# Ledger of designs, part 31: VH-VL binders against q983m5

Target 1, 189 residues: q983m5
Amino acid sequence: MVKVIASSLRKGNVVDKDGKLYVILFAENIHPGKGTPVTQLDMRRIGDGVKVSERYRTTEQVERAYVEEREHTFLYADGEGFHFMNPETYDQVAVSEAVVGDAAPYLQEGMPVQVSQFNGIAISLVLPQRATFEVVETEPTTKGQTASSSYKPAVLSNGVRTAVPPHIAPGTRVVVMTADGSYVERAKD
Key: E = the ipSAE of ESMFold2; O = the ipSAE of OpenDDE; V2 = 0.75 times the mean of E and O plus 0.25 times the DockQ between their complexes.

## First folded at step 18 (VH-VL; framework fv_nisevokitug)

Design v01 (at its last look DockQ between E and O 0.03; V2 from the best seeds 0.00; counts 0 for: pae O 14.0 > 2, placed apart)
Fold by ESMFold2, look of step 18:
Parts: sequence; C-alpha cells; structure tokens
Structure v01 (fold): chain C 189 residues (1-189), chain A 121 residues (1-121), chain B 108 residues (1-108)
Amino acid sequence: as target 1 above (189 residues)
Amino acid sequence: QVQLVQSGAEVKKPGSSVKVSCKASGGTFSDYTISWVRQAPGQGLEWMGSIIPIFGTANYAQKFQGRVTITADESTSTAYMELSSLRSEDTAVYYCARVGYRGWSYYMDVWGQGTLVTVSS
Amino acid sequence: SYELTQPPSVSVAPGQTARITCGANNIGSKSVHWYQQKAGQAPVLVVSSDSNRPSGIPERISGSNSGNTATLTISRVEAGDEADYYCQVWDRSSQHYVFGTGTKVTVL
C-alpha cells in the first residue's frame, strides 16, 4: 500500500478502507465556488461485492494498492467469458462476466479497452468513453407534447435503451457514453 | 490467522487428471489471491497459477495454460487446482499459498502443507 | 522470460554468516521475497519486499536488494537454519511469479 490523496483516485484503483479492499467504480472531484473541494467515490468491496458511496476531502490521504493497467483489444465473448488480446504480445486473457458487468453490451470487436489487474487477475475494465451504435427502434413523441424537443426513448443496435433527440430516426448512427448509454451526438463520418 | 489445509497424496496414471483441494480458515477467503506452486523431486519451486475467488477467472503460467484449471468455492472457503493430461514429469508436491502484498510486492505469506502427486505407469 | 539465479549451495560453520544471492538483470527495481524450506516441509516466508521480516522471523535473518543482486543474510547461523532458500519476484511484463533456482544451506 501507498498513501495517495483522494482526488488522484480513478476507476480501477484499489483502496483500503477500514481494513477492507475496494475497487473504485466511479470517481468525481467536485470543486464548489465556495466550500471545501470533495472527491465522490463509488466503490465495490472485493470480498462480498457490497457497493459503498463515500465523500472525501480532495486532499484526504487514502491507502491505495498497486494495480497494473494495460491496453487490450476486445476479441469476442463466449460461455467462458470475454476475451481480450494484448496487441503487443498477442497474449489473450479471459475476463469474467462479473468483472465486465454492465459494460458488456458496449464491447465491439477490435475495441481498445484498458484492463486493470491486481495480482495478475483482471478486476476492472475501462472502455473508451464513447462508442457508436445504430438506433434500431425509437418511440414517437408523447401525445400532447407541444413545442417540446424533449428526448425520446430509443433502442440501440447493442440492445441498450436510451433517450435521443426527437429528430433521430431509426437507422441513424449515434455516439453514446459507454458508462450508461446516454446520447452524445449523431455520428460523424 | 489464515491456515491452508490441502487434500491428501494421490497416485495417478499418465493421461489422467488430478484435482487438489486447499481449504482456508481464519481469514476473509474471497478477497485473497490463492496461488498454486509445485515442486518436482529434487527441483525448485514453480508457479502454476492464481485466483481471487470473487472474480472467478484465474491467471495461469504460460507453461500450464490449457492443462490447469484453478477454481474456488466461496461457500466452503476452498480453492481447487486440476491438472489434466498428466505426464511423469508432473510428479511433484503441489502447494497452495495465499498471496500477500505490499505496494507492488506480491508474495506467498501462508502455505498449505503440500500434496504429493505421483504419476507412474 | 525473467530468470532468478542462485548459487546451488552454501556451506557455513555455526556462528558464522551465510549470504545467499539472487541474481537477475535490474533486480534492484523489483521487490524480492525469500522463502526457507526445511526438509519435508512447506516453504516459509522469511523476508518480504527486499527487507521486511514477517512476525516470528528472528532479526538475524535480513535481506537487501540493489543493482543486479538481492541478498539474504543469515547471521550467527544455527543448525536450525539448514534448509533450501528461494528468492521470488512478480514480473509485471509476463504477469508471472518467478522463483529463483534455490540454494541449499548446509551448516557444518
């Protein structure tokens, strides 16, 4: 373990909190115009998977374990898990469904993914923040809405449900955030 | 205090498989890395692979990729190592060990008593 | 393929100092761990992270690591120190644990 300030923590880091190890799932530094800057952490306890959400002052010291990060290329998924390749060595690694989690529908063949390893075992993935999918289904504007440009429900080619602006039609390629499927923009070509 | 107790010695024929168990007590089994290390007669220590039970997927030494399967059962606090397609060169004592760490240092801080596997025709 | 080379044997008179080396290119940039294995027994960690002693390991056993050599030092050697000793690192590039070739310490 090494002590680091809370604001340096990011997804895939492993920390010791009250004698237990946690993987950081989400980190955000909040700098209010007046008041103490804080770091918001969402974490999963390694031992039992319990999720914890905590706030720390950005300068608070936290015990951090060393984790190695290496870029891999996604190959395919099967009954044994999700398979990635180190593009420099061609070594392949399987990552369990539990580790991939909600990121699974966003994986695309050839996608660069950062794989975080603790003790040589994959514990977290970081996908590119954005990915492009086709809208395959979208709902009509709700009855009675006037002058509204509110977002409407849509289904992406990977099966993810999201919301898109009303001008988006089926067949449109859109850029979404891989964290939650939220719409960013129409794909540019 | 963590203790590791392994299954008893086995005699196997070439081409068969062996599955060695490693039961942990005295700690939080699911958040530890369990490694398997073997030692052929008169030879040194050789790492085979490791698992963190809650993540399920193991990390294997390249030499054993495809022949070794390491699993864990959290409900019984037991890790398993299965070595298939046994050859006479696989005659060895097989150890399980808990991996401790400090920073980027990974070391085996608790060892099982070892399981002798003899492969003979 | 990262390899750790140890001398095959070291003989030391009781009360003297045994030094066991573990050689590899740039091993000083790695954390080195040492295990003692007495005949018929499992290995026991005696030094971790170059120089840290686990609880119950006597202070006369110590470690150091710099350059291309890590060293385990056993001062005031006793008959009970007769064992095989192994160094070990974790190699980040291969994601492998690597053990040294082993050193048999004989107390004369």
Scores: ipSAE 0.114, ipTM 0.649, lowest interface PAE 4.8, mean pLDDT 86
Fold by OpenDDE, look of step 18:
Structure v01 (fold): chain C 189 residues (1-189), chain A 121 residues (1-121), chain B 108 residues (1-108)
Amino acid sequence: as target 1 above (189 residues)
Amino acid sequence: QVQLVQSGAEVKKPGSSVKVSCKASGGTFSDYTISWVRQAPGQGLEWMGSIIPIFGTANYAQKFQGRVTITADESTSTAYMELSSLRSEDTAVYYCARVGYRGWSYYMDVWGQGTLVTVSS
Amino acid sequence: SYELTQPPSVSVAPGQTARITCGANNIGSKSVHWYQQKAGQAPVLVVSSDSNRPSGIPERISGSNSGNTATLTISRVEAGDEADYYCQVWDRSSQHYVFGTGTKVTVL
C-alpha cells in the first residue's frame, strides 16, 4: 500500500477506503472556475461487487494497492464472459460482464486490452481510447448540409448510439471514443 | 419524471388483432428503446420486442416473430404494439417499458401501468 | 434458449432477511437486474447493474452475483416487501431480454 493524491488515480487502480478495497472504474478531475478542485471516482468494491461513487479533493491522500497489469488480446464473448489472451504466454482469462462494464460494446476481436488483476482475479480493463465501427443506421443525408452543421443521431455496428456529421451515411466506418462512443473522425481504412 | 401511459383494456375474439398504445411524457422518447413485455394471469414476465423510435427499427422475440408489430410515432411520443392472430393464450397484461442501459447492460427502468387484453370466444 | 430459474416462493418473518436466488449457467458473468411487482401493479426496477441504486429503492435491498446464482437480498423485511420478484438479463447471443420464473415473497 502507498499513499497517493486523488488526482493521480486512474481507471484500474485499486484503493483502500474505510478498510475495504475498491477498483476504480472511472476517474475524472473537475476544476471549477471558482472553488476547490475535486476528483470524481466511480468504484467497485472487491469481493461483493458493490459500486460506489465518491468525490475527493484532488490533493487528498488515498491508499493505493498494487495490481498486476498485463496486456491481453480480446478474443470473444460468450455465456462464460469476455475472453482475453495473453499474447506472450497464450494463457486465457474469462472476465465477467460486471468487470468489463461500459467497455463491452467497444471490444473487438484482436483488440489489445490492458487487464488488471488483483490476487489473480481480473478486476478491470483499459481499452484503446479510440475504436472503429461501421455506422449501420442514421438519418438520410440531404443536399446542402455541411460538415459544420449539427450532428445527427446514429447507431454503430456494435449497437452504440452516437452522433455523426450530416455527411456520414450508413455503411461508413467511423472512429469513436471508447469512453462514451463520441464521434472523432471518418475511418481512414 | 418520465411516465408511460398505456391504452385501456381490450376484449378480443380469437383470430382478431389488438393494438396497444404507450404514450411517453416527462422526458426524451426518440432515442430511447421502448420494450413490450406481457404477463399471463398468474404467470411470469415475457419480453415480446423492442423499438428505437428515432430509427423505427424493431426487434422481436423469436416466439412472436411474424405475429407482432411494434411501431412508434415520434410526433406524439407514442409506441404501439400490434398482435395478430390472437389466441386464448394471448390473454395477458401487456406492459410497455423504457430501456435503460450502461454498456451491454440493459434493464427496464420505467414501466407503463399495463393493458389487459382478454381473448375469448 | 437462455433460462433463469427462481424458487416459486420464499417466506420470511418481519425483521428477518429474505434471499431470492436466480440460477443459470455462469450467470455470475452477466449483469443481473431485479424487479419487484406488487399485486395488481406494474414491475418496478429495484436492482440494476448501474453504480447508482434506482431512485426510491431502500438500501436494505441489494443484489449479488456469483457462479451460477444471482441473489436478491432484502434485509429487515417488512410487510410492504411482500411481492413477486423477477431477475432479468440481456442475452447477447440471442439478443433477447430474459426474465426469471419469478418468486413470490410472503411476509409471515
Scores: ipSAE 0.000, ipTM 0.526, lowest interface PAE 14.0, mean pLDDT 90
ESMFold2 (binder alone), look of step 18: mean pLDDT 92; pTM 0.951

Design v02 (at its last look DockQ between E and O 0.66; V2 from the best seeds 0.52)
Fold by ESMFold2, look of step 18:
Structure v02 (fold): chain C 189 residues (1-189), chain A 121 residues (1-121), chain B 108 residues (1-108)
Amino acid sequence: as target 1 above (189 residues)
Amino acid sequence: QVQLVQSGAEVKKPGSSVKVSCKASGGTFSDYAISWVRQAPGQGLEWMGSIIPLFGTANYAQKFQGRVTITADESTSTAYMELSSLRSEDTAVYYCARVGYRGWSYYMDVWGQGTLVTVSS
Amino acid sequence: SYELTQPPSVSVAPGQTARITCGANNIGSKSVHWYQQKAGQAPVLVVSSDSNRPSGIPERISGSNSGNTATLTISRVEAGDEADYYCQVWDRSSQHYVFGTGTKVTVL
C-alpha cells in the first residue's frame, strides 16, 4: 500500500480506510469557482458491501491498495453472470450482476471493458464512455416545431429510456453515454 | 479474532461429489476473500480457488476449472467448496483460509482445521 | 507454470540455524510468504511479504528475498520447530497462488 492524493483516485481503485478495503464506485473532483477543491468518493467495503460516501480535500493523502487492472472483451451473459475474455491470454472472467449493475444494458459483444480484479475476482468494470444504439421508439420527426422545443422521450434498442432532440426519428442510430444513457449525437455511420 | 471451523470428515465413492463447509466465528467472515487449499497424503499444498463472499463469483485454479464450485453465504458467514466427479486422487485434507493482502500480493493468514475427504470404492 | 523449488529436507541440531530456500527465476521481484505446518495440523503463516512476522511469531524466525532465492531462517532451533515449511507467491499473470514444493525440517 502507498499513500496517494485523493484527486488521483478513480473508479476501480481500492483504498484502505481504517483497516478495511473499499473499491471506489464513483470519484469526482470538484473545483468550485470559490472555495477549496474537494474529491467526492463513493465506495463499497469489499468484505460486506457497506457503502460509504466521503469528501476529501483534493490534496489529502489516502492509502491505496494496488489491484490488477486489465482490459477485457465482453462475450456474453448467462445464469452464471457476465463473461469477459482477456484478449492476450484468452482467459475468461465471470463478473457478477452486482458488479456490472446499471451498466448491463450497455454491454455489447466485443466491447472493450476495463476490469479491476482483487484476488483474481472482478470487483469493478469501466465501460467505454460512449456506445451506439438504435432508437426504437420516439415521436416522429416534425417540421415547424416551436423554437424552444425540448428533448423528447425515446427508447433505445437495449431497452434504456432516454431523451433525444426533436429531429431524431425511430430507426436512427445515436451515440449515448454509457453512464446514464444520455444522448450525445447522431451516429455518423 | 476470527476462527474458521470446517465440516467433518467424509468418505465418498468415485464419481460422486463432496461439499465442505467453512464457518467463521469470533469476527467478521472475511475482509477480503476466502481460499480453498488441499493437501493429499504426504504431499504439498495445492490452491483450488477463492471467493469474495459479497460478489459470489470465484477465481479457480486451472486444474480444477469445471469440477470445483466455490460459494459463500454472507448471512451465515459460511463458505462452501464442492468438488464433483471424485477420483481416488482427490483423497486429501481440504482447508479453507482467510486471504490477507499486502504489497499487491495475497497470502492466507487464518486457516481452518481441515476436512479429510477419502475417496474409495 | 511458475514453480517454486524448495529442498525436500533440512536437518539441524537444537540451538543451530536452519535455512530453507525457495528458488524461482526473479523471485526477488515478488512478495514471498512462508507457512509452517506441524504434523497433523493446519498451516500457520510465519512470514508475509518476504520479512514481515505476524503477531505471535518469534523474531528468531526471519525471511529474506533477493535475486532468484527467498530464504526462511530459523535461528536457535528448538524441537518445536520440526515441521514442513512452504513458500508461496501470488502470480499476477495467472492470478493464481503458487506454493513451493515444501521442506521438512528435522531437529536431530
Scores: ipSAE 0.670, ipTM 0.858, lowest interface PAE 1.2, mean pLDDT 90
Fold by OpenDDE, look of step 18:
Structure v02 (fold): chain C 189 residues (1-189), chain A 121 residues (1-121), chain B 108 residues (1-108)
Amino acid sequence: as target 1 above (189 residues)
Amino acid sequence: QVQLVQSGAEVKKPGSSVKVSCKASGGTFSDYAISWVRQAPGQGLEWMGSIIPLFGTANYAQKFQGRVTITADESTSTAYMELSSLRSEDTAVYYCARVGYRGWSYYMDVWGQGTLVTVSS
Amino acid sequence: SYELTQPPSVSVAPGQTARITCGANNIGSKSVHWYQQKAGQAPVLVVSSDSNRPSGIPERISGSNSGNTATLTISRVEAGDEADYYCQVWDRSSQHYVFGTGTKVTVL
């Protein structure tokens, strides 16, 4: 067991709480203007899927569970699940849709992913924070719209809905956050 | 008190498949991983694989990869182990067991009564 | 592959102490668990790496681990202790449960 400060915890991490394991679904550090900084954690208990929400002081020690974390490469998905490969050993592991969850649309072939295993079973994934997708649908750009204008609805190549700057057109590749699909920047590739 | 009850004895021919069930009662089914362990006559215990029912994904011993499939049905609190391409060497008592844990420490704290699978021509 | 080696058999007189060893490289760094299996029955966890003793297991059964050897100790042995005993670890490298070869304990 490794003790870490609550503020260091991230989505996908696994913690031991009261002898049970939880996967962090959401983590946020809140620094109020007045008061003690806290870390908000939304977690799912691995055993039965119960969701819990807890607040810790940012400096509070939390037990990270002993899970095996290994980098894998996403290969493909099929009826059996999502398939990842260990780039060192070339061993493959199948991960269920339940484990992948809302990360599924952001998985791309060749993408490096951290796979957490408990009892040899994949229980959590950590994707790169950013991924690049093509905009396949968006509203037309109107004259007079500048980059400072309000964002417009768009659909990415993976089907995710997002908002992009007015100057972004279909066919443009954009970088988005894998956590929520939010626009970051135009791809530089 | 948590109990695991397995399906009855099976007699199979070489090349066929067998599917053994393990029903949990007296507690939460999804809280723990379920492991399958077999024991050939007069031999030791051999781990085959495990599953966390909530996630539906199993891991397998390398020896059985491609030949064993472990599944779980949360609605019935039942785990299954299917072994294909049976051979005489697969004759054994097959156990399901609940996996307890503390940190990196994984152990099997509740066992089913075992299912004898006999493979004979 | 990681392998756990146990003596095939141990004989002990009633009231004496039985010691069953489980050998492997650097097993002292691993959590070792022990199971008792009486004839015709399923295995029963008798020692876990947890601080908590399994329910129903007498205090006269204990486990220790050091170096390359884990040891199950059964003090004040009774006729009812006659069984096969297996050590078990989780091998992190292979992501496998590994059982020892098993030891038959005979009470004389």
Scores: ipSAE 0.287, ipTM 0.755, lowest interface PAE 1.5, mean pLDDT 91
ESMFold2 (binder alone), look of step 18: mean pLDDT 92; pTM 0.951

Design v03 (at its last look DockQ between E and O 0.52; V2 from the best seeds 0.63)
Fold by ESMFold2, look of step 18:
Structure v03 (fold): chain C 189 residues (1-189), chain A 121 residues (1-121), chain B 108 residues (1-108)
Amino acid sequence: as target 1 above (189 residues)
Amino acid sequence: QVQLVQSGAEVKKPGSSVKVSCKASGGTFSDYAISWVRQAPGQGLEWMGSIIPTFGTANYAQKFQGRVTITADESTSTAYMELSSLRSEDTAVYYCARVGYRGWSYYMDVWGQGTLVTVSS
Amino acid sequence: SYELTQPPSVSVAPGQTARITCGANNIGSKSVHWYQQKAGQAPVLVVSSDSNRPSGIPERISGSNSGNTATLTISRVEAGDEADYYCQVWDRSSQHYVFGTGTKVTVL
């Protein structure tokens, strides 16, 4: 283990907190206009899966454990889970639905994914920030509040519901954020 | 304080399967992972695989890939190792062990008492 | 695959020092762990991370690791030290545990 500042922590890192190891599920650095910058960490205890949320000063030192982080490519999913391959060694890794979680609908064959392993077991996946999906269903522009007035509901080819600008029609390929399916832009290719 | 208690000895025929259990008592199931290690009579230690119970997936030694299945039930603090297509050379004592972590490496800090599996016709 | 070679046996008189080696290419860059297994018993961790001694392990048992050799040293050997000893590493490339071939320590 090495000491690092809290603001350097990212999803997939493992930290030692009070003698227990946690994998980072989400990290955000918050810089308020007034007050002390903080790092928000959501993390999961490796031993029993208990999730905690903690805030640290961005400069606070935290003990980081070493974990293997390697790129894999997504192959397929079946009843036994999600299957990835290390493109250098050709070794395959099966990853459970518990680890894949809400990322499952965004996986695409051949997609590069960062896999964090503890004891050779996948504990976290980091997908590319963006991925392209086809809009399979969308509705007319809905009248409403200013924040939502330009966007309309849509369903993507992976089944995810999102909101898209009014010029997007069914059959259009769009780029979305893999974290939550939010619309980024119309696909260029 | 934590103790790993394994299921009792078994006698199996070639071609069958065996499932050994490993229950944590007197403490927390695992801080990290549970490993399975076997030892044939008069032979050395041989790692078979490991599981992190809450993540539900296992890491298998290449030699056993395809015929070993390692699972866990968190609600009962129990891990399981199932070895299929048994042969006489699978006669061994099977241990479960709790994984420790130090120095950017893994080791086994608490061992179960062992389960003798005898494969004979 | 990464393999750890140990001498099959070491004989030592009571009160003397036993040294058990664990050889592999560049093992000094890895963390080496050691287990003691007395006849009919489960293994017990006696050294972790080259030289860290778990609670309850006497200070006369120590470890070192450099170059191509890790060594478990048992000073002032007692009859109760008669056991098989295994070294172990975690091999990052295979993501596997690797145990040494084992050394039987006989107290004469």
Scores: ipSAE 0.653, ipTM 0.847, lowest interface PAE 1.1, mean pLDDT 89
Fold by OpenDDE, look of step 18:
Structure v03 (fold): chain C 189 residues (1-189), chain A 121 residues (1-121), chain B 108 residues (1-108)
Amino acid sequence: as target 1 above (189 residues)
Amino acid sequence: QVQLVQSGAEVKKPGSSVKVSCKASGGTFSDYAISWVRQAPGQGLEWMGSIIPTFGTANYAQKFQGRVTITADESTSTAYMELSSLRSEDTAVYYCARVGYRGWSYYMDVWGQGTLVTVSS
Amino acid sequence: SYELTQPPSVSVAPGQTARITCGANNIGSKSVHWYQQKAGQAPVLVVSSDSNRPSGIPERISGSNSGNTATLTISRVEAGDEADYYCQVWDRSSQHYVFGTGTKVTVL
């Protein structure tokens, strides 16, 4: 393991804490007017997706795992996991369901994904922030409701539940955030 | 002290499959990569693939892709290597090894005793 | 593919110094590890890129790396040093472990 100071850590880095690997989701150095500078780290434990928030002294040593980040394209999923391909080398990599986690519903064939590999093994994914899906179920559109009205429940083609503007009807393609399925806009395709 | 103990010697016919086990004891298993390396008689070391038990998927050498399957059982601290469609050229001693690392430096610091697999008609 | 080339054999008299080379393009920029394999035994890590020497490995054994050649040096060679030696790197491009072709060291 290689040790680095906490203040040098950045989003996307992988650290070893208590014998487990974590992906840093957010890192911030805080320099209070009074007191000791600290580094705030929001992390996700690799393998089960548990999120943790920790504070370190900025100079505190933290074990870091170097990982290779490469763009891949999602191909398909099967009993072995999710399969991605490097568009340059055409090498394929399998990623376990545990690693993919709640990103699974948002994966689409041909989607570019950043795959982080440790020892050549995929340990983390970064999906595009936005993805497009068809609304397959939602409440009927009410006459006179405008886009400024309250959002209504909807179900996307990938089974994800979201909320959409009143004017959105089944069959409409919408852009959602891959992090939480939240509605962004009607698709412009 | 971490030790790796492998399953016993195997004699197989061409076209069959072999599954070798590697049990870890005396240390952490789940977060450390386990590599499989083989050595044909009188030949050098050849890496086949690696797995990190926690992640459940393996990285394979291109030469063996589609023919080798590496798995791990965290509950028993055991890694497995299955090689299918065996050929005479697959006759070798197969080693499992624990991977140590620092930065981009990966090495194998603990080795099993090896498993001889003989493929003969 | 990335390949590591070693001399097939090196002969050395007791008390002398054995040097085993491992050649590859720009290997000097990589971490090179070395393994000792005595007859009928599993390989043993003898040199790592870490500053820490593997446990049980004598100070007589050291590694260096520059340019296109990595070198394992065994000083004050003794009969017990007779073995096969392999260099090894991690190739980031292919995401593969790469072993050298191996060198048989004979103590005369």
Scores: ipSAE 0.673, ipTM 0.865, lowest interface PAE 0.8, mean pLDDT 92
ESMFold2 (binder alone), look of step 18: mean pLDDT 92; pTM 0.951

Design v04 (at its last look DockQ between E and O 0.56; V2 from the best seeds 0.67)
Fold by OpenDDE, look of step 18:
Structure v04 (fold): chain C 189 residues (1-189), chain A 121 residues (1-121), chain B 108 residues (1-108)
Amino acid sequence: as target 1 above (189 residues)
Amino acid sequence: QVQLVQSGAEVKKPGSSVKVSCKASGGTFSDYAISWVRQAPGQGLEWMGSIIPIFGTANYAQKFQGRVTITADESTSTAYMELSSLRSEDTAVYYCARVGWKGWSYYMDVWGQGTLVTVSS
Amino acid sequence: SYELTQPPSVSVAPGQTARITCGANNIGSKSVHWYQQKAGQAPVLVVSSDSNRPSGIPERISGSNSGNTATLTISRVEAGDEADYYCQVWDRSSQHYVFGTGTKVTVL
């Protein structure tokens, strides 16, 4: 096992905690004006999806899991799970729904994804931070609303609920964050 | 102490499928990695695939991809290996084994007693 | 594909030392594990990459690894050591377990 300082951990990293494997969902180093610097980690336990939040001293040692990280391309999903292909070797790997978790709606055919494998088994995914989807449902634009106005509810083509600027209409393609579905910008394509 | 107990011997015809079970006791099954290894008569050991039950998916040897399915039932602490489209060359003793690891090192520290699968017309 | 090559057989007199080799490119950089398989029985792990010896395995059985060859050494060989021995590694490139071709050890 390899130990690293907590402050070096990043989203997507896999750590070993108490004999369980966790994927880092969020990592932030906090340097208060007074006090000891700390690293806030939000993690998901691999296998059952339990989310935990832990705070470490920035210099505290954390065990990193030995996982093989390789870029794959998402192909399709079926009853066996989500299927990815290594674009170099053309090897395919199946990933369970449990492992994919809340990333599932954001997966698109041909999307490059970082797959982490333990003992050759896919245990974690890292999606691109942004993805493009069509808005299929939203409230009508009212006269007088400007881009600076409050966001309105919308539904994306993948079923994800988000909030978009007032000027966004159904049929418009938008870029959203894959972490939470939040609106980024209108697609430029 | 962890023990692995496999299902009994099988006699199958070519083209059919066989499903071998491996029941674990004496430990936390969900956290185990279980490997399947076969050995043809008078031949060496050949890895077929592995599964970690809690993850639900398996890693397969390329040779058997598309023909082997490895699954696990956490409720019964049982792993399964199903091999389809059987041929005479598949006649072998099939072993399940628990995988231990340290870093990038994976090994098999507990073995089942083996299951003889005979494929004959 | 990564392949491990072992001699088909090794003969040794009681009380002597048996050495079983496992050859592969740059195997010295890998963790090599060894299994003993007596006739009609399942394999037993006798050498792991861990610093800890497997339970029940005598100290006279040890493993070493350097360059392109891993070696299993059985000192003070006994009749009970007669078995097939297999080396094994994890190949990170292919994400496969790889077993050696196996060596039959005969105690004369």
Scores: ipSAE 0.736, ipTM 0.893, lowest interface PAE 0.7, mean pLDDT 92
Fold by ESMFold2, look of step 18:
Structure v04 (fold): chain C 189 residues (1-189), chain A 121 residues (1-121), chain B 108 residues (1-108)
Amino acid sequence: as target 1 above (189 residues)
Amino acid sequence: QVQLVQSGAEVKKPGSSVKVSCKASGGTFSDYAISWVRQAPGQGLEWMGSIIPIFGTANYAQKFQGRVTITADESTSTAYMELSSLRSEDTAVYYCARVGWKGWSYYMDVWGQGTLVTVSS
Amino acid sequence: SYELTQPPSVSVAPGQTARITCGANNIGSKSVHWYQQKAGQAPVLVVSSDSNRPSGIPERISGSNSGNTATLTISRVEAGDEADYYCQVWDRSSQHYVFGTGTKVTVL
């Protein structure tokens, strides 16, 4: 264990809180104009999987466990889970559906992913913030529409439903956020 | 105060499978990992694999990859080890152990009583 | 791959000191853990992280680790110390546990 300030914590870190280990699922530092800066943490208790949400002063010290964090590339998914390869050693690791969670539809063959391991077991994944998918379903554009900023529903090639600008037609490749599928921009190829 | 209690001894024929259970009693299941270690008669300790129940996948020793399946049920505080395609050389005492840790290292701080598996025709 | 070598046996008279070695390349850079296993029993952790002694383990049992050798030392050996002793490390490269080959301590 090493003591660190709360504001240094990020997804995939493991902390000891009152004798129990938690994996960080989400961390956000909040700097209000008045009052004390805080760190918001969403965590999962390793012993029973219970999720908790806690707020710390950014300067509060927290005990952090040592966790192996290594880049892997995504290979494929099957009934045993999601399979990744360390590009340096060629060792493969399986990651359960529970750990991959809502990130699953955004995985693409060959995608670089940061894998956190504790006792050699994958406990967290971090995908690239953005990824490119084809829009497979959305309403066609209509000539004569005003310059509205209103977004329209769309379905991506990975099955995710999102919203895109009116000028996007089916077959267009778009860049989205891997966290929630939100549209960023048209792909540049 | 946690103790690990394993299922009883088994006698199996070659080619069959065995599933050994390991239940935490007198407390909560380990927050870190449960490891499985075997010891053939007159031989040393041999690590087979480890699991953290809530994460669902196991870390397997390469020798046993493909023949061993380690699972856990966090709601019952029970871990399982199943070894398939048994041979005479799989005759051993099978232990479960709770993992402790410090820094970048891991060790086994609580051991089950062991389960003798005898493979004979 | 990474192997921990121990002498197969050590014989020691009561009241004397037993030293059990665990050899590997650059083992001093790793944390070494030690287990005692009496006949017919499960192993028991007696030293963790080179020299940390769990509660209930007598002070006459101690550990050290430097260079290519870790050592478990049992001072003023008693009949009850007769057991097999194993060293163990975690290998970060392979993400595996590695146990030593084991040492039988016989009290003469």
Scores: ipSAE 0.702, ipTM 0.868, lowest interface PAE 1.0, mean pLDDT 90
ESMFold2 (binder alone), look of step 18: mean pLDDT 92; pTM 0.950
ESMFold2, look of step 20: ipSAE 0.689; ipTM 0.868
ESMFold2 (binder alone), look of step 20: mean pLDDT 92; pTM 0.949
OpenDDE, look of step 20: ipSAE 0.731; ipTM 0.893

